# VHH binders against Epidermal growth factor receptor kinase substrate 8-like protein 2 (EPS8L2), part 1

Every score and structure here is a prediction.

Target 1, 157 residues: Epidermal growth factor receptor kinase substrate 8-like protein 2 (EPS8L2), of Homo sapiens (Human) (q9h6s3r46to202)
Amino acid sequence: MHETSQYHVQHLATFIMDKSEAITSVDDAIRKLVQLSSKEKIWTQEMLLQVNDQSLRLLDIESQEELEDFPLPTVQRSQTVLNQLRYPSVLLLVCQDSEQSKPDVHFFHCDEVEAELVHEDIESALADCRLGKKMRPQTLKGHQEKIRQRQSILPPP
Below, numbering starts at 1 at the first letter of every chain, in headers, positions and changes, except where a header shows other numbers; Kabat numbers aren't used for antibody chains.
ipSAE, averaged over its two directions, is called F for ESMFold2-Fast, E for ESMFold2 and O for OpenDDE. V2 adds 0.75 times the mean of E and O to 0.25 times the DockQ between the complexes of E and O.
[cut] stands for letters that were removed.
Atom coordinates printed by the task and the answers are left out, and those that the model quotes come from them; centres of patches stay.

## First folded at step 6 (VHH; from q4 with P108K)

Design t3
Fold by ESMFold2, look of step 7:
Structure t3 (fold): chain B 157 residues (1-157), chain A 123 residues (1-123)
Amino acid sequence: as target 1 above (157 residues)
Amino acid sequence: EVQLVESGGGLVQPGGSLRLSCAASGFTFSSYAMSWVRQAPGKGLEWVATISGSGGSTDYVDSVKGRFTISRDNAKKSLYLQMNSLRAEDTAVYYCAREPFRYYGSGKYFDYRGQGTLVTVSS
């Protein structure tokens, strides 16, 4: 069967990757995010990030209204950005559909499930979609075990 | 269904003031950053100002800084634009717009907007 995973995330920023914005690489976008953060201009927004076998979806956390849908073929890149910001665990996504002349880069803080786990889910979904593999069920099973081990009611002594 | 209804436009002399309102319904208003955008005759859409969902943070296009103030009342689900020291260049149809999530730089994205209210600055 196909599983839909869902993560609570905080959207940090979206940029257009365009030379007129001085953003021609992921590294440029990260530098811009750091600049905005240092000026306290990041407006965080809690939302849900869903991963399924067809798309990545952004949903309103209260109403679950779909804010955006990124079909997996339009997702060019998923990457973690760790310890480079005041946000310890950041995921970035580069997306471009056929209507866009330039890609967008989207940044999310992953404070409940670390960005590396979200990234691995997305990467396995992309690989399954593009290469016809069946990696995602095992990826999610491993994540379930990691999450259970981390979610202790009482921390060990 | 998301609905945004602007009001408060009209004819005003240069140097005058005007206050625009936008009534919102059909969504959790306090969860979204809201913007004013405008379209001058024969021109494309120009972003004017944005306010965070809580109302604690604002951002403005340079040409209106110090003259315009965006605000919101989350209990009344209303967005406002106080426009002072109006100039002929401010003549436009003003739209209330919802940001589904925050874009920075040019090409800001709005998933819903109202029908607009006309502001004419003329002597």
Scores: ipSAE 0.304, ipTM 0.646, lowest interface PAE 2.9, mean pLDDT 86
Fold by OpenDDE, look of step 6:
Structure t3 (fold): chain B 157 residues (1-157), chain A 123 residues (1-123)
Amino acid sequence: as target 1 above (157 residues)
Amino acid sequence: EVQLVESGGGLVQPGGSLRLSCAASGFTFSSYAMSWVRQAPGKGLEWVATISGSGGSTDYVDSVKGRFTISRDNAKKSLYLQMNSLRAEDTAVYYCAREPFRYYGSGKYFDYRGQGTLVTVSS
Protein backbone atom coordinates (compact mmCIF):
# COMPACT_ATOMS: atom_id res chain seq x y z
CA MET B 1 0.00 0.00 0.00
CA HIS B 2 1.38 3.33 -1.09
CA GLU B 3 1.30 6.54 0.85
CA THR B 4 -1.48 8.99 0.13
CA SER B 5 -0.32 12.25 -1.41
CA GLN B 6 -2.33 15.42 -0.96
CA TYR B 7 -2.23 18.59 -3.01
CA HIS B 8 -4.00 21.90 -2.75
CA VAL B 9 -5.56 22.65 -6.13
CA GLN B 10 -8.09 24.92 -7.74
CA HIS B 11 -10.65 23.32 -9.95
CA LEU B 12 -11.11 25.42 -13.08
CA ALA B 13 -13.49 23.55 -15.32
CA THR B 14 -14.98 20.24 -16.28
CA PHE B 15 -16.07 19.46 -19.83
CA ILE B 16 -17.94 16.51 -21.22
CA MET B 17 -16.06 15.08 -24.18
CA ASP B 18 -18.84 14.93 -26.69
CA LYS B 19 -19.40 16.29 -30.17
CA SER B 20 -22.59 17.92 -28.96
CA GLU B 21 -20.43 19.98 -26.64
CA ALA B 22 -17.89 20.67 -29.38
CA ILE B 23 -15.32 18.78 -27.32
CA THR B 24 -14.07 15.82 -29.32
CA SER B 25 -10.45 15.91 -28.17
CA VAL B 26 -8.25 17.03 -25.33
CA ASP B 27 -7.07 19.88 -27.55
CA ASP B 28 -10.65 21.01 -28.00
CA ALA B 29 -11.04 21.06 -24.24
CA ILE B 30 -7.87 23.09 -23.82
CA ARG B 31 -9.00 25.57 -26.45
CA LYS B 32 -12.33 25.90 -24.74
CA LEU B 33 -10.64 26.54 -21.41
CA VAL B 34 -8.39 29.18 -22.98
CA GLN B 35 -11.40 30.87 -24.50
CA LEU B 36 -13.27 30.91 -21.21
CA SER B 37 -10.19 32.16 -19.40
CA SER B 38 -9.73 35.02 -21.84
CA LYS B 39 -13.29 36.08 -21.16
CA GLU B 40 -12.73 35.79 -17.42
CA LYS B 41 -15.45 33.20 -17.15
CA ILE B 42 -13.44 30.68 -15.17
CA TRP B 43 -14.62 30.20 -11.61
CA THR B 44 -11.92 28.74 -9.42
CA GLN B 45 -12.79 26.27 -6.68
CA GLU B 46 -10.30 25.35 -4.01
CA MET B 47 -10.08 21.72 -3.00
CA LEU B 48 -7.71 18.93 -2.11
CA LEU B 49 -6.52 16.35 -4.57
CA GLN B 50 -5.42 13.09 -3.01
CA VAL B 51 -3.48 10.42 -4.86
CA ASN B 52 -3.01 6.86 -3.68
CA ASP B 53 -2.60 3.39 -5.16
CA GLN B 54 -6.34 3.03 -5.67
CA SER B 55 -7.75 6.33 -6.81
CA LEU B 56 -7.65 10.06 -7.17
CA ARG B 57 -9.93 11.83 -4.73
CA LEU B 58 -11.19 15.37 -4.54
CA LEU B 59 -11.97 16.65 -1.05
CA ASP B 60 -13.44 19.73 0.52
CA ILE B 61 -10.71 21.54 2.41
CA GLU B 62 -12.67 22.38 5.53
CA SER B 63 -14.84 19.32 6.03
CA GLN B 64 -12.72 16.77 4.17
CA GLU B 65 -15.91 15.69 2.44
CA GLU B 66 -15.27 13.59 -0.63
CA LEU B 67 -16.44 15.51 -3.67
CA GLU B 68 -15.35 12.96 -6.22
CA ASP B 69 -13.51 9.67 -6.43
CA PHE B 70 -11.69 8.58 -9.57
CA PRO B 71 -10.53 5.00 -9.35
CA LEU B 72 -7.25 4.69 -11.21
CA PRO B 73 -8.73 2.44 -13.92
CA THR B 74 -11.15 5.25 -14.79
CA VAL B 75 -8.34 7.74 -15.37
CA GLN B 76 -7.69 7.59 -19.08
CA ARG B 77 -5.21 10.45 -19.34
CA SER B 78 -3.28 12.94 -17.28
CA GLN B 79 -1.14 15.79 -18.55
CA THR B 80 -0.01 19.31 -17.79
CA VAL B 81 -1.09 22.48 -19.53
CA LEU B 82 1.62 25.05 -19.01
CA ASN B 83 1.90 28.72 -19.89
CA GLN B 84 -1.26 28.81 -21.95
CA LEU B 85 -3.54 30.34 -19.38
CA ARG B 86 -3.44 33.00 -16.74
CA TYR B 87 -3.12 29.91 -14.58
CA PRO B 88 0.50 28.94 -15.10
CA SER B 89 0.41 25.39 -13.77
CA VAL B 90 -2.60 23.33 -14.79
CA LEU B 91 -3.28 19.63 -14.47
CA LEU B 92 -5.63 17.93 -16.92
CA LEU B 93 -7.44 14.66 -16.19
CA VAL B 94 -9.61 12.61 -18.50
CA CYS B 95 -11.84 10.27 -16.56
CA GLN B 96 -14.65 7.91 -17.48
CA ASP B 97 -16.38 5.38 -15.31
CA SER B 98 -18.52 2.48 -16.45
CA GLU B 99 -21.68 4.52 -15.99
CA GLN B 100 -20.59 7.31 -18.29
CA SER B 101 -21.13 7.14 -22.01
CA LYS B 102 -18.58 9.91 -22.50
CA PRO B 103 -15.45 10.84 -20.59
CA ASP B 104 -15.02 14.06 -18.63
CA VAL B 105 -12.08 16.42 -18.89
CA HIS B 106 -11.12 18.08 -15.61
CA PHE B 107 -8.77 21.05 -15.26
CA PHE B 108 -7.03 21.94 -12.01
CA HIS B 109 -4.73 24.81 -11.29
CA CYS B 110 -1.90 23.60 -9.09
CA ASP B 111 -1.22 26.73 -7.09
CA GLU B 112 1.04 25.37 -4.35
CA VAL B 113 2.81 22.47 -5.99
CA GLU B 114 3.86 22.47 -9.62
CA ALA B 115 1.51 20.59 -11.90
CA GLU B 116 4.45 18.56 -13.18
CA LEU B 117 5.02 17.02 -9.78
CA VAL B 118 1.36 16.19 -9.37
CA HIS B 119 1.31 14.77 -12.85
CA GLU B 120 4.36 12.61 -12.16
CA ASP B 121 2.77 11.30 -8.99
CA ILE B 122 -0.42 10.41 -10.83
CA GLU B 123 1.45 8.83 -13.72
CA SER B 124 3.47 6.70 -11.35
CA ALA B 125 0.30 5.57 -9.63
CA LEU B 126 -1.26 4.74 -12.98
CA ALA B 127 1.81 2.87 -14.11
CA ASP B 128 1.88 0.84 -10.94
CA CYS B 129 -1.80 0.04 -11.29
CA ARG B 130 -1.64 -0.87 -14.96
CA LEU B 131 1.67 -2.67 -15.01
CA GLY B 132 1.94 -4.04 -11.50
CA LYS B 133 5.08 -2.07 -10.80
CA LYS B 134 6.25 -0.28 -7.67
CA MET B 135 7.53 2.99 -9.09
CA ARG B 136 5.51 5.47 -7.08
CA PRO B 137 7.63 5.31 -3.91
CA GLN B 138 10.68 6.38 -5.92
CA THR B 139 8.70 9.14 -7.57
CA LEU B 140 7.57 10.49 -4.23
CA LYS B 141 11.05 10.26 -2.83
CA GLY B 142 12.33 12.29 -5.74
CA HIS B 143 9.67 14.90 -5.14
CA GLN B 144 10.66 15.21 -1.52
CA GLU B 145 14.24 15.78 -2.55
CA LYS B 146 13.22 18.47 -5.01
CA ILE B 147 11.24 20.23 -2.33
CA ARG B 148 14.14 20.08 0.10
CA GLN B 149 16.53 21.44 -2.50
CA ARG B 150 14.23 24.32 -3.26
CA GLN B 151 13.89 25.14 0.42
CA SER B 152 17.63 25.11 0.88
CA ILE B 153 18.06 27.72 -1.84
CA LEU B 154 15.64 30.17 -0.27
CA PRO B 155 17.29 32.55 2.19
CA PRO B 156 15.97 32.53 5.71
CA PRO B 157 13.57 35.33 6.53
CA GLU A 1 -22.49 17.62 7.48
CA VAL A 2 -23.50 19.94 4.67
CA GLN A 3 -26.47 22.09 5.57
CA LEU A 4 -28.36 24.72 3.64
CA VAL A 5 -31.23 26.58 5.26
CA GLU A 6 -33.37 29.02 3.29
CA SER A 7 -35.46 31.82 4.74
CA GLY A 8 -37.25 35.01 3.73
CA GLY A 9 -40.12 33.63 1.72
CA GLY A 10 -43.67 34.89 2.09
CA LEU A 11 -46.68 36.45 0.45
CA VAL A 12 -46.11 39.54 -1.67
CA GLN A 13 -48.16 41.52 -4.16
CA PRO A 14 -47.17 41.81 -7.81
CA GLY A 15 -44.48 44.45 -8.20
CA GLY A 16 -43.30 43.86 -4.65
CA SER A 17 -39.91 42.78 -3.37
CA LEU A 18 -38.49 40.01 -1.22
CA ARG A 19 -35.02 39.09 -0.07
CA LEU A 20 -34.22 35.45 0.43
CA SER A 21 -31.37 34.20 2.57
CA CYS A 22 -29.56 30.90 2.77
CA ALA A 23 -27.37 29.91 5.69
CA ALA A 24 -24.69 27.40 4.79
CA SER A 25 -22.57 25.19 7.01
CA GLY A 26 -20.45 22.10 6.92
CA PHE A 27 -18.21 22.97 3.98
CA THR A 28 -15.80 25.61 2.64
CA PHE A 29 -18.49 28.00 1.54
CA SER A 30 -16.28 30.40 -0.38
CA SER A 31 -14.96 27.59 -2.56
CA TYR A 32 -18.29 26.76 -4.10
CA ALA A 33 -20.50 28.35 -6.63
CA MET A 34 -23.97 28.66 -5.18
CA SER A 35 -27.29 28.78 -6.95
CA TRP A 36 -30.91 29.51 -6.41
CA VAL A 37 -33.40 27.16 -7.99
CA ARG A 38 -37.17 27.20 -7.80
CA GLN A 39 -40.11 24.92 -8.30
CA ALA A 40 -43.47 26.36 -9.18
CA PRO A 41 -46.63 24.42 -8.41
CA GLY A 42 -47.07 21.63 -10.91
CA LYS A 43 -43.78 22.41 -12.64
CA GLY A 44 -40.29 21.00 -12.55
CA LEU A 45 -37.20 22.42 -10.94
CA GLU A 46 -35.92 25.56 -12.64
CA TRP A 47 -32.50 27.16 -12.30
CA VAL A 48 -32.71 30.84 -11.34
CA ALA A 49 -29.26 32.24 -10.63
CA THR A 50 -25.67 31.30 -9.83
CA ILE A 51 -22.83 33.15 -8.14
CA SER A 52 -19.18 32.14 -8.13
CA GLY A 53 -17.33 31.28 -4.94
CA SER A 54 -15.68 34.67 -4.75
CA GLY A 55 -18.87 36.45 -5.73
CA GLY A 56 -17.18 38.06 -8.70
CA SER A 57 -19.35 36.40 -11.30
CA THR A 58 -23.08 35.88 -11.58
CA ASP A 59 -25.50 34.30 -14.02
CA TYR A 60 -29.27 34.46 -14.31
CA VAL A 61 -32.11 32.80 -16.13
CA ASP A 62 -33.47 35.25 -18.69
CA SER A 63 -36.86 35.64 -17.06
CA VAL A 64 -35.38 37.18 -13.91
CA LYS A 65 -32.62 39.33 -15.43
CA GLY A 66 -32.85 42.90 -14.27
CA ARG A 67 -35.19 41.96 -11.44
CA PHE A 68 -33.28 39.48 -9.31
CA THR A 69 -29.82 39.87 -7.79
CA ILE A 70 -27.84 37.01 -6.33
CA SER A 71 -25.15 37.86 -3.78
CA ARG A 72 -23.19 36.25 -1.00
CA ASP A 73 -21.31 36.98 2.19
CA ASN A 74 -18.58 34.44 2.58
CA ALA A 75 -17.70 35.61 6.08
CA LYS A 76 -21.23 34.82 7.18
CA LYS A 77 -21.52 31.80 4.90
CA SER A 78 -24.70 33.25 3.52
CA LEU A 79 -26.32 33.38 0.11
CA TYR A 80 -28.94 35.95 -0.84
CA LEU A 81 -31.49 36.55 -3.56
CA GLN A 82 -32.92 40.02 -3.87
CA MET A 83 -36.14 39.77 -5.82
CA ASN A 84 -37.67 42.95 -7.17
CA SER A 85 -40.64 43.57 -9.44
CA LEU A 86 -42.06 40.22 -8.54
CA ARG A 87 -44.58 38.60 -10.86
CA ALA A 88 -47.19 35.93 -10.37
CA GLU A 89 -45.05 33.52 -12.40
CA ASP A 90 -42.29 33.90 -9.77
CA THR A 91 -44.46 32.00 -7.30
CA ALA A 92 -42.48 28.94 -6.25
CA VAL A 93 -40.54 27.21 -3.56
CA TYR A 94 -37.03 28.62 -3.73
CA TYR A 95 -34.02 26.50 -2.86
CA CYS A 96 -30.40 27.37 -2.40
CA ALA A 97 -28.15 24.77 -3.94
CA ARG A 98 -24.46 23.99 -4.03
CA GLU A 99 -22.56 23.35 -7.24
CA PRO A 100 -19.85 20.85 -6.41
CA PHE A 101 -18.02 21.51 -9.68
CA ARG A 102 -18.08 23.98 -12.48
CA TYR A 103 -19.42 22.09 -15.44
CA TYR A 104 -19.42 23.89 -18.71
CA GLY A 105 -21.93 22.81 -21.27
CA SER A 106 -25.47 21.69 -21.14
CA GLY A 107 -27.10 21.27 -17.77
CA LYS A 108 -26.55 22.17 -14.13
CA TYR A 109 -25.43 19.89 -11.37
CA PHE A 110 -26.24 20.36 -7.71
CA ASP A 111 -25.34 17.95 -4.94
CA TYR A 112 -27.05 19.70 -2.01
CA ARG A 113 -30.03 21.97 -1.58
CA GLY A 114 -32.03 23.24 1.35
CA GLN A 115 -35.58 22.58 2.43
CA GLY A 116 -36.77 25.59 0.48
CA THR A 117 -38.76 28.71 1.24
CA LEU A 118 -42.12 29.49 -0.33
CA VAL A 119 -42.59 32.69 -2.28
CA THR A 120 -46.16 33.53 -3.24
CA VAL A 121 -46.85 36.47 -5.52
CA SER A 122 -50.55 37.23 -5.55
CA SER A 123 -52.94 40.18 -5.58
Scores: ipSAE 0.619, ipTM 0.812, lowest interface PAE 0.9, mean pLDDT 93

## First folded at step 13 (VHH)

Design z1 (from v5 with K65Q Y112K)
Fold by OpenDDE, fold request of step 15:
Structure z1 (fold): chain B 157 residues (1-157), chain A 123 residues (1-123)
Amino acid sequence: as target 1 above (157 residues)
Amino acid sequence: EVQLVESGGGLVQPGGSLRLSCAASGFTFSRYAMSWVRQAPGKGLEWVATISGSGGSTDYVDSVQGRFTISRDNAKKSLYLQMNSLRAEDTAVYYCAREPFRYYGSGKYFDKRGQGTLVTVSS
């Protein structure tokens, strides 16, 4: 079986990408998020983000109940938004299933594992899915090494 | 198991008031934003109001602004919708819905919803 990664995240916001919402690009969505953040209007929700070779899943942190599932083919884009908000490490996902007329933009603050690592994991999963590669195991191995090294240098207080 | 059970619906005259209740169970109620949504006869699902997990923030669809008030009692795991100055166009089945993460704008996501309670506003 393929490895499942799990990350603690805080959902910040989700937008529909639509001209009626003045969100026609990822940059528009980011600007909207920044605006909401500056006005302290963001409602955060802690959850778990799981990554595997099939999908991205959002789970309740207590019950482990599935809140949402994003099959990898529905993930159109992933990227990081770093140091632009009071949330320094943010993951951005653009997802659209076949039933949606417009894609959704999701923002998650990655408060335990850096958004960049989460992003790399997701990208490796997407690459494997789209290109038939098997690079994700190596990506995850590298991440484990990085985390181990960081822990060795900066022991928990 | 997550359960949401609405109550309080009924027949009311225009200008009247109703208070809807929703009893939640099977999850940590205070961790979730909760919403009321409604479906009028022959129409699609419409978002009505949302309240944050703590109850400190609320949001309303324009058509009910100033008339409806969403509130919650986290100790009782209950959601409420006080509806005043009811209009014929408020006639609908009203549902309590859990909002695990917030859409800003016209979009909404609800992963759990009750069976609904019918509100009929008629002379």
Scores: ipSAE 0.782, ipTM 0.882, lowest interface PAE 0.6, mean pLDDT 94
Fold by ESMFold2, fold request of step 15:
Structure z1 (fold): chain B 157 residues (1-157), chain A 123 residues (1-123)
Amino acid sequence: as target 1 above (157 residues)
Amino acid sequence: EVQLVESGGGLVQPGGSLRLSCAASGFTFSRYAMSWVRQAPGKGLEWVATISGSGGSTDYVDSVQGRFTISRDNAKKSLYLQMNSLRAEDTAVYYCAREPFRYYGSGKYFDKRGQGTLVTVSS
């Protein structure tokens, strides 16, 4: 656990991926989230999403109490969902530990750092964990370059 | 340390009323949806009601709809369940529970709960 990144996110919903809920694909889950959004039934919750070389962790925004832990081997999929919801930048994660018979799909609005950068961080962590690569340090360095360049274009507050 | 402490249980007659309370500490209470769950003797846990962190939205299991009211006082870090028109089948240990995030599945997901308060509805 050498490099830990941490992002402010808003949890939107978690769905079981199960035929009984008519959710057999990521697109089905997105459709369910859009249905909830159209009915004003999404209860957002601020939290921190932490990425390290062992797991993705959800932490309480103030105390940093661990709300959930997703060891990297249990993360089946990370994907961005852009411009399909009233939330402009959404990340989804499909997770299933060995004790679950069905996966869960977790949706987060990435209101601090856009979902593409968070996704790239996660994908590099997964690749390093599963394939023995050393992608993540370069990925994070590239993100710092992108953030620095964006800030140099705008005047300071 | 997160703590949830239920109180207000007791023996009541059918048709009676009772108000349960839950004192919360060790976390930012207003940021979490909170639920009441119950366990009848010899049965599994049953979700009863949920209230959003702000208190603006509520949801109930069908069997208590119209009889029970969930509420919260965020200044006092307290959760309440007003139970009216009580029936024998409402006899259970009632638990205050925290939802770490909104889960839509075959059951409800809670990461913290108290030790419960017993409600007995009998004549």
Scores: ipSAE 0.515, ipTM 0.763, lowest interface PAE 1.2, mean pLDDT 87
Fold by ESMFold2, fold request of step 15:
Structure z1 (fold): chain B 157 residues (1-157), chain A 123 residues (1-123)
Amino acid sequence: as target 1 above (157 residues)
Amino acid sequence: EVQLVESGGGLVQPGGSLRLSCAASGFTFSRYAMSWVRQAPGKGLEWVATISGSGGSTDYVDSVQGRFTISRDNAKKSLYLQMNSLRAEDTAVYYCAREPFRYYGSGKYFDKRGQGTLVTVSS
């Protein structure tokens, strides 16, 4: 069984990793995002981040039109970014398709399900893809329990 | 189906002005940043300007800063480019383009664009 998960996120920025832009590492990209944030120059875009056994997809929140598709083999890195931004829960993805000469770094604020859980989902999908495993369904079931436990703190209606 | 239709191009003398328009349909216009992109004869695409979905923020390539003004009317689903103090180097086909998300880099990323409108700046 191959599950598809879907998360509401806010895209913050995407940067090309190119020395002409002074971005040669993930840390450079994080630094640039922090700079944009301090100048109030971040233009957020709501979208859906969908994870399945083949790709990570960015979808329009209303129509679900596909805005971008990242086949899992093109995803070089998934990472959380905490306590370095005014956004509390940030996910970073490094992607490079075979047609691209340089990778891109994508930043998302995970405003509903926290970035750590989204990251774990993505990592399990990558691991299953790379190693031929079927670990992801158990990862997702664990997430449902963690989400349920955290929601028990919600105020009464 | 997403559609973008540019208009307003033409022949103009150096130092002149033109106003380009783009009519958008098939998507929630106000939710997307929009850009003008141009292609000079024999050249690749060059990003010109971007405006946020709300219209509250803009950004321009250095060569047009202070001469061009990007604007939008979300009620009319329209994007505009006011071009003043035109130069021969501004000669290009101008395209209205949608950014699916904010991309920073050479060759800006666009998922939809129109057919273009030709601007010729010549004596």
Scores: ipSAE 0.473, ipTM 0.765, lowest interface PAE 1.4, mean pLDDT 86
Fold by OpenDDE, fold request of step 15:
Structure z1 (fold): chain B 157 residues (1-157), chain A 123 residues (1-123)
Amino acid sequence: as target 1 above (157 residues)
Amino acid sequence: EVQLVESGGGLVQPGGSLRLSCAASGFTFSRYAMSWVRQAPGKGLEWVATISGSGGSTDYVDSVQGRFTISRDNAKKSLYLQMNSLRAEDTAVYYCAREPFRYYGSGKYFDKRGQGTLVTVSS
């Protein structure tokens, strides 16, 4: 059985990476998001992001309905966008399946677990998939330790 | 299973009012932008209005702006469309529709839609 990580995220935006959309790069997409954010034009949607050794999945929070499945081979890029928006911890994914003529750029605010940790998880999954490595278990173990350590130093409510 | 069930349609005279309702189930209703769309006889699907998950943001097609009000009750998992000053051209089957995350708030694309409720505006 493959280990599945689950994160609470807020979808911020999805853009088509296309010249016709004035988005030819990830930076263009980020700029557009920043503009939308500054104008308070972002409609957020809470959902679950699951990561495993096969795909990234977006799920409805309660029903667990699969909203989207991104097989790892379709994930072209993963990165964080930190402290550039009113959303301080954002995960960026570039995904393109075989039927899409252009890739999509997805932005997710990671409000419970830092985008960096989510990113590391995804990157480890991608590395394992692309390179035949088995790094993800260690990555996840490290994350658990980090989370535990953070909890231990937080003052009681 | 995602379900959307519209109600409230009927026959009304021009200038009249109707309130449409949509009962949602099978998903976290409050987390989705919801829309009303309509299809007039012999015409294509037309977007009417969209409301954010929280209900804090709304958008309308120009032809209904000022006359229609989209609202929601997340506790009841219900979407509403208050239709005032109805016109003959508002005659259509009205559908409750869920926006997918990719197009959240766009009013352009929908992944789920009910069976619709008929609104007929006629003298």
Scores: ipSAE 0.739, ipTM 0.875, lowest interface PAE 0.7, mean pLDDT 94
Fold by OpenDDE, look of step 13:
Formats: structure tokens, C-alpha cells, sequence
Structure z1 (fold): chain B 157 residues (1-157), chain A 123 residues (1-123)
């Protein structure tokens, strides 16, 4: 069992990926988000994103209550959306459980840890789950090293 | 425990006005977007309006745009819905709902909801 990673994130939006919503692709979803953002219709909701070898979980930042659970098999796609929004570091997830006729597209601003690192973590978890690999421990180790290096370079406040 | 308690519903004539209130407790109110949703007799749940945690942003279903105003008082942990120019089709049980995830379009996500308050618009 791999360790659980936890990230502070800001949920931006969730869309249903369906033609009735004019969202048939990830690009459509991104365009919609950009459009809504330009109209100042997007706001942030802080929460915690946990990643482990079983699922992605969203938790309330205060109560730690589980808001949503995405088993890894339900995660169809993860990617970053960088520098396209007023939120510079955005994680995108496409998820669909067995009860959903259409997948959802979720957007999270990664305000403390770069979306790329979160994405790499998720991708490693997915790879391990799908392919029976053991990539995630090395991925996490690398992330910890990066974080330590950054902390060592930054002057104290 | 999260609690949401709606009030202010009643019987009004078409063209009338009502102001709904929702008292929230059990969580940091200002951290969550809040929504009003409604369910008309024989119909499914319909999203009406959402307001951001800070109150700086609002969104409305088209059918109530210009007639309804969602607002909040974070100090009082209260959510409001000012309903003007009410129509018969506005008849429904109105619920206060916490929105941890902002869904746009036909999909909405509410993890907590009150018991509702009935609004009847009839001559």
C-alpha cells in the first residue's frame, strides 16, 4: 500500500462532458472555463485532494469530511492547464463512475503545489493501477526532493 | 453537524414578492458557495441561484434572472433569496443548499440541503 499524498487545491468548476452541454472534448471544457472566468463567474472552493493507490479523494479542508471519491479506474484522464486562466496552475480530471452516463470534467487550481507535480503523482498512481507498475514511490520521492530544494533556496520571510 | 433551515415561504399572488432566508450552522459558512434550489410539484429538483462564499459572485437560472436576487450575510451565517415578480411557475419547495463543487450547466452538486420552505404563487 502506497502512502497517501495530500494537496491543497481550489475547485474551480465541474462540467458534464456531453453534447447537450456543448462539451464533447476536454478542449471544449477548457474553453468553457475560460469563458466563464472572463465573465467573472468562476470562484474558488478550497479543499484537499488526496491521492493514493486506490483513489483520488476530495475532502473538506476543515472537517476532513469526504466530499467525493474517485476510484482510480474511474479516472479517465488527468492533465494540466497552465497559464490559460487567471489561475496559472490548474489540474484537470475527467472521471466517470459506473452510475454516470457521461463523464465529468473537474478543474482544480493548485495554489500551493504546482499542478504538474500533482499531475505526475496522479499519473504514477494511474500507471501503477492500470499496468501493475510501481512508479509512484519514486515519483513521490522526487517530489519531496524538489520541494526541499525549493525551500532551501527561498529566503526566510 | 451541518444544518440548513429555510424560512419565508408562503402564499403570494402573481406579481408578488417574497424573501426567503436560510440559517446555516455547523460549518464555516463563508467558505462555501451556497445555492437555492427548488422542486415544483411533480417535477425534479431545479437549480435556481448560487452565490460564492464571499458573496462577490452570483449566478442564476435564466427563468429567474432579473427577478430573483441571491445574497448572504456571512456574519449571520444566513442566505437569502429575494423573489420579485413571482409567477405561477415559481411555485415550489425552495431549498437552501451547500455547494462544495461548482457545477455549471444542467449538472449541480449539493452535499447539504435543508428541509425546504414552500412557495405558492396563485391567484
Amino acid sequence: as target 1 above (157 residues)
Amino acid sequence: EVQLVESGGGLVQPGGSLRLSCAASGFTFSRYAMSWVRQAPGKGLEWVATISGSGGSTDYVDSVQGRFTISRDNAKKSLYLQMNSLRAEDTAVYYCAREPFRYYGSGKYFDKRGQGTLVTVSS
Scores: ipSAE 0.540, ipTM 0.771, lowest interface PAE 1.0, mean pLDDT 92
Fold by ESMFold2, look of step 13:
Structure z1 (fold): chain B 157 residues (1-157), chain A 123 residues (1-123)
Amino acid sequence: as target 1 above (157 residues)
Amino acid sequence: EVQLVESGGGLVQPGGSLRLSCAASGFTFSRYAMSWVRQAPGKGLEWVATISGSGGSTDYVDSVQGRFTISRDNAKKSLYLQMNSLRAEDTAVYYCAREPFRYYGSGKYFDKRGQGTLVTVSS
């Protein structure tokens, strides 16, 4: 069995990366999202982001219907976007499958587990997939430790 | 199984009105944004309008802004397009389409659509 992580996220937007849309870089896409946010034109959608050793999956939180599947080889980039938006913790993914002439950029607000931890999970999955490593179990163990340590910072009652 | 069935198309004079309907089944209708798209003779698929799952947000292509109104009734699992002040250029097959999430771009993620209903605006 493979370890499957699941994160509650809010999808913010997906953009095609195409000159016709004035989006030729990740920075262009971030600027577009900031523009939409400043005009209050982002409509968020809750979903589940699953990470496993083969793909990233987006699921409807209620029905568990698969909304999208990104096989790891199609994931070109994972990146955090911190404090560029009214959302404090944002993850972006650049994906392109063989049927697409241009990549897509997907933006998610990570409202439960912070984007850096989700990003590290994804990066370790990508590294394991591309390089044959086994780093992801250590990454997930480290995340569990960070969560426990944060809880232990509170004074005991 | 996802099914989308459009109705309400027909022949209409320039300046006239039509109301298109789309009956949805086989999925949780209120969880998805819905769109109307159209295909004019000899042309590719053109996005017309989108409405959020809740119905709280709408967006339109510039050429129909102010003339068309997208709406939905989540209890009846129905999507509507009220088309007023119709022009010859609006002649097309109109499809209702489901979007799994908000995508800004050409045509992708209209992952389910109906068979379409023909709107002809003539003379």
Scores: ipSAE 0.402, ipTM 0.717, lowest interface PAE 1.5, mean pLDDT 85

